# VHH binders against Uncharacterized protein F13C5.5: the designs that were tried, part 2

Target 1, 168 residues: Uncharacterized protein F13C5.5, of Caenorhabditis elegans (o76565)
Amino acid sequence: EICPMDKHAICNTGHLSCTCSVSQEDEAPVPEISCNALIARDLETGNFPVVSVEFDLNNSAEALEEFPEDAFRDKISSSLRVDEEDVIVLRTSCVGTDDTLTIQFVILKKDTNSSALPFAIEDLIDAESIATRMKAMGHLSQIANLDVDTIEYTEELVDLEFEPSNLE

## First folded at step 10 (VHH)

Design k20
Fold by ESMFold2, look of step 12:
Structure k20 (fold): chain B 168 residues (1-168), chain A 119 residues (1-119)
Amino acid sequence: as target 1 above (168 residues)
Amino acid sequence: QVQLVESGGALVQPGGSLRLSCAASGFTFSDYYMRWYRQAPGKEREWVAGISWSGGDTSYEDSVKGRFTISRDDARNTVYLQMNSLKPEDTAVYYCAADSDLYEGWEYWGQGTQVTVSS
């Protein structure tokens, strides 16, 4: 099992990354920056164009406490030859069967100021182009020691289980 | 001017071997991810194999795994496709492609070289 909660995505401040979180009625809210604050998403639908990677956990024997985001970003950045700091993970979700994990990310255009939040679509490399390139590479069947099932362009972000805002 | 020029396509018998070459010019070859595609008569172009910038990661379409080998020689600005145990279904025009880094958003294609597998 990689994430123990149904909807596991939350931002960590300063690193522009999302991590799984644990939330229950008797817990204090996690003090993290909201991934929803990173992007200027459609307020009615919540839509935003992203690359969605779905991992097949049926062959994974290792339980993960947290998605290895640094290893993911390293593999994505080296494969696409972009700076690792430009790879922004927006969602990490185990929603669905317990044998799948969904990661949604975007990539900043070169020299985008990563502190100028929220990012608009124009600040980002076209997500459909990213997904097309990744599928054509053929060697991304495993990322961060997890088996990749699908790589797709989508505009539907997975829901956050807890949506804190560390921006204020 | 950017160019990719494939060569080595030929008529071969089933079970035979062939080595395709793709010579690159007009860009810094070591900065590019290289791929081979093929297009059989009446079909869309399909991916066959890819090789990373460093040459350390290679990948293959399932039907050619174990028979085809992609490699690159950065000193000669050339990518190769060694094709063994050729079958009639491998008959196609084979294309070389080069991908820039994602920031530039360009990919380049060669003209293709014909491979025909028949008796």
Scores: ipSAE 0.153, ipTM 0.466, lowest interface PAE 3.8, mean pLDDT 72
Fold by OpenDDE, look of step 12:
Structure k20 (fold): chain B 168 residues (1-168), chain A 119 residues (1-119)
Amino acid sequence: as target 1 above (168 residues)
Amino acid sequence: QVQLVESGGALVQPGGSLRLSCAASGFTFSDYYMRWYRQAPGKEREWVAGISWSGGDTSYEDSVKGRFTISRDDARNTVYLQMNSLKPEDTAVYYCAADSDLYEGWEYWGQGTQVTVSS
């Protein structure tokens, strides 16, 4: 099962790989590069504009042991006509429930240097616009064989760590 | 100059059928996700149907599923909405919308065409 997560999740396999979830069940040290390091968050609030997708796992995730990130990014890429490498996942979270998986991601602007970390808001496509567009695409009710419950814009990032809160 | 022009709107009786067309110009039609919206009097504009590039994916709002069919002809730069079994509650101005990739922007709209379903 995808949730609860029993190990730290690493997202964006490749040059932007980072820890996008910390599990209490994983005794291994937390990887050094948190996905927080990819973005220039608000220093006071920790907020950053993202697209948040909630998946209902009750009927669609029985055969999956982990979040199918590649399939997710592929679907987002193909549906919105962006480069897959520009789809950056920042959070994978089961916090609060084992029935819902929350994915938070951003999309780089086409001319953004993917090596210029951390990404600022101006380096990204407007997350609210992305969410709005996705909502208007009814075929995104299922992504990577997972049932989509909600798609929303939010500036509040889910905590990386299950418990306690890890905003740093 | 980008342009979307809807046509086919008419007055029809309940149970009737209409086919709406949206002719696009001024952009590469095949590179756009096409949608139909409608706005009834006193209501907000609502999404009705969508069709992805090359028609690979179609989607519909629940109230029109099984009755409406969206399709596209890229050679003619046109998206269609076949509306069958029309109901009075389908009365609205129907709008065509085009969404490009996220790099180039994604919101072109037509002026709309009036569909009235009444006895």
Scores: ipSAE 0.445, ipTM 0.716, lowest interface PAE 1.2, mean pLDDT 90

## First folded at step 12 (VHH; from k20 with S52D S54E D57E W106R)

Design k26
Fold by ESMFold2, look of step 13:
Structure k26 (fold): chain B 168 residues (1-168), chain A 119 residues (1-119)
Amino acid sequence: as target 1 above (168 residues)
Amino acid sequence: QVQLVESGGALVQPGGSLRLSCAASGFTFSDYYMRWYRQAPGKEREWVAGIDWEGGETSYEDSVKGRFTISRDDARNTVYLQMNSLKPEDTAVYYCAADSDLYEGREYWGQGTQVTVSS
């Protein structure tokens, strides 16, 4: 249920609200557009630079039926001292794992027009720099009461679960 | 000119206490989060403690929780590490570091101060 929550997960709010995971190929209706719509991905590979956080769910004391996105966003923004609205979550996924939740996100540069979609890589803070800073901070072993296993830069977005390719 | 200057390192017997200081200049101290790291002989530098800007959240590496306390005095542009119940395994060079908000992405380091815990 945490992964995917039930049939889908919706990330972000307002005009940035989007589907960040689905659990079944024929789920209907999926209530929002794909988070792919927020970013200008490579048309052939689907690649886009993101920060990838993996949580180890084996040690979770309670049944977490949905990803605590607000607490995640609050912790990321306070730790890096950026505005909460600049933290954009693109993926929540456990596809292909037993006990790992993967969250992929980006952060807008200061004063980026958050209404001008899709975001290009130039609109975003360099994801490798974000991951490096987070690893160096030393106090992100837990985020939103979930145990952090890894924090990494990657250009490979996880699939939206029922679509083997995120290509459009 | 940004400067971070650590002081207070000394030779201390096991079970003793020591207070480290890191005096900062050349930046708006209240806008930076502050960290202590240490490097023992033959080991990689490891994070010890951090304190958020505005005197907020503190965090500690597991082996020092309950023994070490990080604090900051924004009026004096100084971060402290109070180390109690010192053990030989705490022997290291201790470094102060300062990080800006992510939009600026600035990071500064001090030169370190030696702490030795031995009979």
Scores: ipSAE 0.379, ipTM 0.690, lowest interface PAE 2.1, mean pLDDT 82
Fold by OpenDDE, look of step 12:
Structure k26 (fold): chain B 168 residues (1-168), chain A 119 residues (1-119)
Amino acid sequence: as target 1 above (168 residues)
Amino acid sequence: QVQLVESGGALVQPGGSLRLSCAASGFTFSDYYMRWYRQAPGKEREWVAGIDWEGGETSYEDSVKGRFTISRDDARNTVYLQMNSLKPEDTAVYYCAADSDLYEGREYWGQGTQVTVSS
């Protein structure tokens, strides 16, 4: 099952690979780079504009052991017609319930240098606009074979569970 | 200049059928996600149907599933809404919308066409 997570979640395989969720059950050390390091968050609040997708796992996740990130990014990229590599996942979280998975992500602007970390707001497509667009696409009720419960814009990132980021 | 022009709206009896058309110009039609919306009197505008790029995935509001069909003809820069088994509650102004990729971040709307279902 996807939730609860039994391992740290590593998102964005490649040069942007980062810890997007921490598991208490994982005895392995937390990777040094959290996904917080990818973005220039508010220094006081820690807030950062993201798209938040909440999945209902009750009827759709029985066959999955982990979040299908590649399929997720593929669906987002194909549906919104952006490059898959520009879809950056910042959080995968089961916090609060084992029946719900929350994914928070951003999308880079087309000309954003993906190596110029951390990404600032101006390097990203407006998250509120993305959320609005996604909500207007009825075929996004299911992503990566997971039932979508809610899509929303938020500036509040889900906290990395159990351990604060060792690299903010 | 960008333009979306809806047509086909009419007065029909319950159980009747209509086919709405939305003719697009001024942009690369095939690069846009197309949607139909409707606004009934005293109600907010609501999403009705969408069709993905190149005639890919289609989606519908629950109340119109099985009755309405969205399609597109990229050669004619037109999106259609076939409406069957029309009900009085389908009465509304129907709007066509075009959405670009998020890199461009463009959204266009038509002026709407009136659909009235009444006995």
Scores: ipSAE 0.620, ipTM 0.845, lowest interface PAE 0.7, mean pLDDT 91
Fold by OpenDDE, look of step 14:
Structure k26 (fold): chain B 168 residues (1-168), chain A 119 residues (1-119)
Amino acid sequence: as target 1 above (168 residues)
Amino acid sequence: QVQLVESGGALVQPGGSLRLSCAASGFTFSDYYMRWYRQAPGKEREWVAGIDWEGGETSYEDSVKGRFTISRDDARNTVYLQMNSLKPEDTAVYYCAADSDLYEGREYWGQGTQVTVSS
C-alpha cells in the first residue's frame, strides 16, 4: 500500500530527480537531492506556491505499493496540454493518515531552462490558475486510478523531514 | 477579434429538449478546451459540462448527467450542448467558455443564451 510511507520516494525521474517524500530518521541523510533544491522557497517559512492534490486511498489504492507518478504526470500533461517534463512533483506525503495521499506539484513555463535551478515563481505557471483549471475539469475526479478528493492552491509545502504520524 | 456567440436558448416545457450552439471565431478553436456554464437568477455561475481538445473526454455536472451531452465540431468552430428531459431547475443563462493550454493561459467567454423551462 502507498501509505504509510516506509521510505523516501524519488520523484521526477530524470534530470530533475529529487527526494519528494518524508524521510525516515534512520535513513538520514537522504541519498538523493531534495526537491527543496528545485525551488526558491521562502527563506523564513519555507513556503512556495504549489498545486496540491489529495487522493482518497480507501477504495482505489489497495493494489498499489507506490505513487504512480508517471501516470499522474501523464494525466496532468494531457489534460492541461502541457509537456510532461514540465510537470514537476515536489511532494508526496501520507502525513497524518494512511487513507490519504497528498501530491504537491508545479508546472514550468514554456521555455523555462530546466537547468536553471532553483526555479523561482516567475519560472512557473501560476499555481492558483492551474488549480482553478483542474477543478473545472470534471474528468479529473480520478487520476492514475486514484480517487481525487481535493484539488487546491496552497503555499504550504509538506515538510520533508521525518514525521512520526506517517508511520504505522 | 475573439468571439464566442451562444444560440439556441428558448422557452420550453418540462421534459422538452433544446440544443445550444456556441460559435467561436478569432482564435484556433481546436486548441481550446470547451465548457458550458449556467447561471440562474440569484445564484452563482456553475459548471455544467466540459469537452477536451480532441473530444475524447467529456464531463458533466451530476445534476445533468444522462440528460445533457456536450460535443464539438472543429470544422465549424462550434461546441454544442444537447439538453434533454429539461427541468424547471435547468432555467438559467447558459455560457460557453474556451480555455487554452496553460502555457498561453487564455480564457474566453460568450455573452450567454437564456434557457427557460416552465409549464
Scores: ipSAE 0.602, ipTM 0.830, lowest interface PAE 0.8, mean pLDDT 91
Fold by ESMFold2, look of step 14:
Structure k26 (fold): chain B 168 residues (1-168), chain A 119 residues (1-119)
Amino acid sequence: as target 1 above (168 residues)
Amino acid sequence: QVQLVESGGALVQPGGSLRLSCAASGFTFSDYYMRWYRQAPGKEREWVAGIDWEGGETSYEDSVKGRFTISRDDARNTVYLQMNSLKPEDTAVYYCAADSDLYEGREYWGQGTQVTVSS
């Protein structure tokens, strides 16, 4: 049910559990729950500080069948000069659109015990600092051959619900 | 005292060439990502080019690809920007910047060197 990983891997149990959130139609809001076990979200709001990257898929040369997560983590870790294992992808979402992909991630501080789940904010490099650094780097207009639309700090994790009965 | 000092800015005619240099001191140069930015009058600073530590992977803003080349000489603690086929639109103050790894999270900027392209 819960699938914590030893290292900064996402919970990829079964077929697409953590690589793309549910769509607006025909899907239940369950796949993201297992990846939520990785972080100690605020008990009242469900908030957690993350870096949010939005990709514009309109100009993609090929249809995107699945998110190239390894290439994403590789580019993030090499650009910021951190260990690839410290880059933790928490959300991959295309809910509500066929031309936008949203990736939300955090980065562990050096020497953090990756098996001590869930991670608290104090275990992580400050997400606002990460977003600020990435915006200043200039060469992150494309990551993993996908066009980056925005990079921003947020405390609101992408919701998987699209109907009122699932509001938080 | 950390310093980044740009040099090589000049007045040139369209189609000309310049090489900018950025000399670094006060930190371990080989551990830093190096970047060039430019700022035209009344505009915000805009990224131009970057070069990774070791291996020297490079990246460029689209309007300068094929005309500008970034390089680094770690033995001399210097990053360069070779600028060819200069256009009036390249007129700006050019800044050098250096970034440490994210765990350390340090960023340094130079004071800039003026490049002016006009007939």
Scores: ipSAE 0.366, ipTM 0.602, lowest interface PAE 1.9, mean pLDDT 74

## First folded at step 14 (VHH; from k26 with G50A)

Design k37
Fold by OpenDDE, fold request of step 18:
Structure k37 (fold): chain B 168 residues (1-168), chain A 119 residues (1-119)
Amino acid sequence: as target 1 above (168 residues)
Amino acid sequence: QVQLVESGGALVQPGGSLRLSCAASGFTFSDYYMRWYRQAPGKEREWVAAIDWEGGETSYEDSVKGRFTISRDDARNTVYLQMNSLKPEDTAVYYCAADSDLYEGREYWGQGTQVTVSS
């Protein structure tokens, strides 16, 4: 099962590979640089504009043990007709529930040097525009064989640290 | 200049059929994601159908599934909406929309064509 997330998650590839989720249940050291290093977040709030996709795992994730990132990036790439390498995943999170997976990502502009880190807002396609486009497409009810519950723009990044549900 | 021109809208009886066309010009049609929307009186514009860049993937609003079919002809720079088993609830102005890749971030709209379903 994808959730709960009991291991650290590594997202992206190559020089952009980074930790997009930290699990308190994982005794292994954090293997990669935090995905926070990829972006120039607000210094006071830690906020950064992202596209947030919430997946319903109740009926679509039984056969999956981990987030299918490659399939996710491929679907985003093909649907929006952007380069797959420009789709940057910043967060994977199951915080607060076992039946919901939240993915937060951004997309680089064409002229952005992917090696010039951290990415600022001007290096990225407007996240609100991306979310709006995705919501308007109509065929993104399922991504990477996961049922999409919501797509939204947000400036609030999910915490990297995974916390179990507080439900009794 | 960029243009999307819808046509085919008409008055039809319930159970009838119509085929809407949207002719595009002024841009590379094959590079755009195409959608149909409709707006009924007193209601907000709603998504109806979509077809991807290469025509290999289509999607539909639940209320039109099985009745409407979207298709595209890149050689003619045209997207179509075949509407069968029309209902009074399908009465609306139908709009064609073209969306570029997000690098360009362009979106174009037609002026719409009126579809009226009434006995």
Scores: ipSAE 0.598, ipTM 0.831, lowest interface PAE 0.8, mean pLDDT 92
Fold by OpenDDE, look of step 16:
Structure k37 (fold): chain B 168 residues (1-168), chain A 119 residues (1-119)
Amino acid sequence: as target 1 above (168 residues)
Amino acid sequence: QVQLVESGGALVQPGGSLRLSCAASGFTFSDYYMRWYRQAPGKEREWVAAIDWEGGETSYEDSVKGRFTISRDDARNTVYLQMNSLKPEDTAVYYCAADSDLYEGREYWGQGTQVTVSS
């Protein structure tokens, strides 16, 4: 089962790799940096604009043991015609439920210099625009064999189930 | 200048058929995701059908599945909506929409064409 999370979840690849979920029952050291270190919050508002996708795990691919991140990023990439490497997953969360999975992600603007972390808000495609576009695409009712319940724009990242000190 | 022009709307009897066309100009048609919407009087605009960039994936609103077919002809810069087994509930202004990739972030709309289904 995807939820609840039984261990740390690592998101993305390469230099953008980060811990995007931590189980409440896991007191072991977090092996990767927090995804919070990838994107800087808005300095004026403190907000963190992201696209949030909520999946209903009931009657979906219940045989899955973990979130199919690669399939998710591939579907987002192909549907919106952006590079898969520009799709950055920041949260995979089951907080408060066993039958709902929340994924939060951003998309880098084209030709963004990925060598300088953290990225600024200005380096990202407008998350509200992304969410609006996704809602307008009827084929995104299912992503990576998971049923999509809601797609929304939000300026707040969901909390990790367990928040260790995971900054560089 | 970017332009989307819908045509084919008409008055038809229930059970009848129509084929809507949306002719595009002023942009690279093959680089756009195409959609049909409709808006009935007093109701919000609702999504009807979509076809992806290569034409290999189509999707439909539940109420039109099995009756409507979306297709595209990139050589003619045109997207179509074949509507069969029309019902009075299908009465609406039908709009064509074109969406670019999100790097470009462009969206274009037509002026709409009236479809009326009545006995």
Scores: ipSAE 0.601, ipTM 0.823, lowest interface PAE 0.7, mean pLDDT 89
Fold by ESMFold2, fold request of step 18:
Structure k37 (fold): chain B 168 residues (1-168), chain A 119 residues (1-119)
Amino acid sequence: as target 1 above (168 residues)
Amino acid sequence: QVQLVESGGALVQPGGSLRLSCAASGFTFSDYYMRWYRQAPGKEREWVAAIDWEGGETSYEDSVKGRFTISRDDARNTVYLQMNSLKPEDTAVYYCAADSDLYEGREYWGQGTQVTVSS
């Protein structure tokens, strides 16, 4: 099954729009800045605690053309009883596989000022707690009509292969 | 004082049925996600089943699918686990757990009830 998306993907459309995937070096400039700009990553490692969801695309009858981010955020927010705008997608990635899609996200704490960028770890709900809760729910075997393979806590962000540059 | 109290654990024969109850108090029950876990001697505690908020989805560990049914009665602040076609490997202490919405992030556990499946 085929997982190639457009040369780049924009997540969090509206207030926090940023580039969450870039698949080719020669697409420059992308329309939005990197989602890296939303978070205060560790200066030495680039690490940041996130929830990582892997989807198995082998059961898809059609090639996936675009990640259904809105449906994803809607399902996450309704399942965990948080506001949809607090669910921030940082990565959408098929790198290295054509049948697996990896989504990495964080969730803002209640009443966090979403314009006070970049977000520190303290601004976010503990990612390990999110992953633990989602795994225990069991009804998240499918999100946005995609089959979930794994849900994990990790501090290792999938590399954004070609970090976007958006000139003023 | 938050309290979760399991009951209904018993000795049953293989192939038998048993219904566990978990009575909750000290919190707004309908705002909580409810779970069952079990722990056999010498093993780690493992997830068995879960039920989302009022009218929500249910989920089950693979080895109990089709045999166990989780349900909730929000008017009585109680979650149930109906266990059918019981097997010796279902022998364990069964625990009830409750989780709030993610912003609160609260988790509560009961004291457990013993289920033994043997001839």
Scores: ipSAE 0.348, ipTM 0.682, lowest interface PAE 2.1, mean pLDDT 81
Fold by ESMFold2, look of step 14:
Structure k37 (fold): chain B 168 residues (1-168), chain A 119 residues (1-119)
Amino acid sequence: as target 1 above (168 residues)
Amino acid sequence: QVQLVESGGALVQPGGSLRLSCAASGFTFSDYYMRWYRQAPGKEREWVAAIDWEGGETSYEDSVKGRFTISRDDARNTVYLQMNSLKPEDTAVYYCAADSDLYEGREYWGQGTQVTVSS
């Protein structure tokens, strides 16, 4: 049940709760917030430069109920030698073919104030550079026990039917 | 100053073997992700093999899997590419590359070493 509705653009948890977090260890826990509130996307197009990772779920041992975001961020951060807290997942989507999962994420520049929302493109490491390096690493054929199909730079964020927030 | 110096390129017969070396200096070698690329005349530079930090996971382009082996010796600041069962299509200039952590975002390249597989 990654994406229980074929028209739904977001796959996080299946309950439409935001799965993106920017909390720091020394900051008090914040309310859950919409992933759209984290970034200053183009209001006319909804575009924002991201790294897009597509997973092939056909070979998964069991149905995936929730995206393992912590394991994903851990693998990305260790592979790229960045702080795990700087890896921000913006989209989890199954729009496309059956048993395909698309994750779109960005990475904060070092020493960015993680409380200064929304993040602009200038606050983030260049997404095309991230995608290029990840492709060159080769060992990212599996992330969080999910088989990677593609890693690409894109500015086309997966569209949302509504702007989910745990505060709604 | 960071330097990557490839060596070991040669003319070899099809089916032969060759070992390339890339000696690194000017950075903490164990903190760098190491790669081999190659470029045939008139073609774009293409990825061949990579090895993660501290001799971690290795990976290979499909056409060289089972024939090429990348390795690193962190004590000697050197990455190697062992090439077996060489084919004429392996003819290229081979480049060593190193990547820092993503925050620094530094990428270094060597000058290349010519490998020619021909009768």
Scores: ipSAE 0.403, ipTM 0.629, lowest interface PAE 1.7, mean pLDDT 75
Fold by OpenDDE, fold request of step 18:
Structure k37 (fold): chain B 168 residues (1-168), chain A 119 residues (1-119)
Amino acid sequence: as target 1 above (168 residues)
Amino acid sequence: QVQLVESGGALVQPGGSLRLSCAASGFTFSDYYMRWYRQAPGKEREWVAAIDWEGGETSYEDSVKGRFTISRDDARNTVYLQMNSLKPEDTAVYYCAADSDLYEGREYWGQGTQVTVSS
């Protein structure tokens, strides 16, 4: 089952690979740098504008052992006509009674150098615009075979149980 | 020059049907997803329907679900809004909008067409 997460979650690929969820049930060391290292968060609040998607895992995710990130990114890229490599997942988190999965992501601007970390707000497509577009574009009732409950803009990142090092 | 021209607006009785058209020119139509909006007297402009680039995904405002259908014909650079079971509360100026991908961030609007539903 996707939730509860019994292992740390790694998101993205290549140089953007990072820990997007920390599990207290996982006794293994955090394998990657925190996804917080990818973005220039507010220094006081830790806030950062993101698109947040909540999935209802009931009746949709029983056969899945982990979040299907590749399928998720593919659907986002095809729906919004952006490059899949520009879709950056920052959080995967179980909430509530472990029947809800929250994904928080951003999308790079076309000319953003993906190697220039951390990304500032100016390096990303406006997250509120993305959320609005997603709501307005067709029934995204399902993404990656997961039932979509809500799509929203938020500046509040889901807390990691532990913030691993921002250094490799 | 970029143009969006709505047509098909008319006076109809409640329960009637109407089909709006929005003809686009001056840009690559297939590179844009299309939306319909409406503005009733004394009210703010509200979103009505949307259709993606390929026409495979559509969405609707709750009040028009099951009654309105958005479609597009890329060969004719036209987006349509089929309106069935019209109600007086559907009375408004209807606008079409064209939106580019998120990289370009372009948006174009038509001048609007008047739809009046009255007995």
Scores: ipSAE 0.627, ipTM 0.837, lowest interface PAE 0.8, mean pLDDT 92
Fold by ESMFold2, fold request of step 18:
Structure k37 (fold): chain B 168 residues (1-168), chain A 119 residues (1-119)
Amino acid sequence: as target 1 above (168 residues)
Amino acid sequence: QVQLVESGGALVQPGGSLRLSCAASGFTFSDYYMRWYRQAPGKEREWVAAIDWEGGETSYEDSVKGRFTISRDDARNTVYLQMNSLKPEDTAVYYCAADSDLYEGREYWGQGTQVTVSS
C-alpha cells in the first residue's frame, strides 16, 4: 500500500536524487540527502513555493506498494508540455494517514542548468501559475491511476516525518 | 497578433444539434492546448471540454459527456465543439481558449458565441 509509508522514499534521478519522505528513525544512514538540499528555502520560515497535489487513495483501482513517480512525472510533463527532467518532486507524504497522499513538486524554467543547486525561486516556473493551469485543464482528475482530490499552490512544504542530522 | 474567433452560435430547439468552430491565427496552432468554456447569465464561466496537442486526448465536464465532442483540425487551425441533445441548461456564451506550453505560459481567449436552447 502507498500509505502509510514503511521506508524512506527517494525521488528524482541522477544528481537530483534525494530523500522526499522519511518514515522511520533508522540506525542506518539514509542513502540520499534530503530534497531540501535542492531548493533555497526562506531562511526564517523554511517556506518555498510549490505545487501540492493531494490524492484520495480510498478509490484507487490498483493496489500499489509505492508512489508511481515516473508515471506522475510523465503525466505532468505531457499535460503542461514541459520536459520530464524539469519536473522535480520534493515531497511524498501520507500526512499521517492511510488514505491521503500529498505530492509536492516544482518545475524548472526552460534551459535552466540543473546542476546549479540549490534552485532559487527565479529558477522555477511560478508555482501558482502551474496550479492554476492544472486546475483549468479538467483532465487531471486522475494522475498515474490515482484519484486527485486537490491541486493547490502553497509556500509550506510538508514536514518530513523524521529528520535525522544527515537530512535537512 | 493572436486571434481566436468563435462562430456557429445560434438559437436551437431542445434536443437539437449545433457545431461551434474556433478559428485560430497568429500562433503555431499545433503547439496549443485548446479548450471550450461557457458562461450562462449570472454564473461563473465554466470549463466544458478540452483537447490536448498530443494524440488528440480529450476531456469533458460531466454534464456534457456523451453529448458534446471536441475535435481539432490542425491543417485549418480550427477547433470544433459538436453539441448534440441540447438542453435549455446549455444556453450560454461559449468561449474558445488556447494555452501555450507552460514555459511560455500564454493564454488566449476568443470573444465568444451565443448559444440559446429554447422551445
Scores: ipSAE 0.396, ipTM 0.711, lowest interface PAE 2.1, mean pLDDT 83

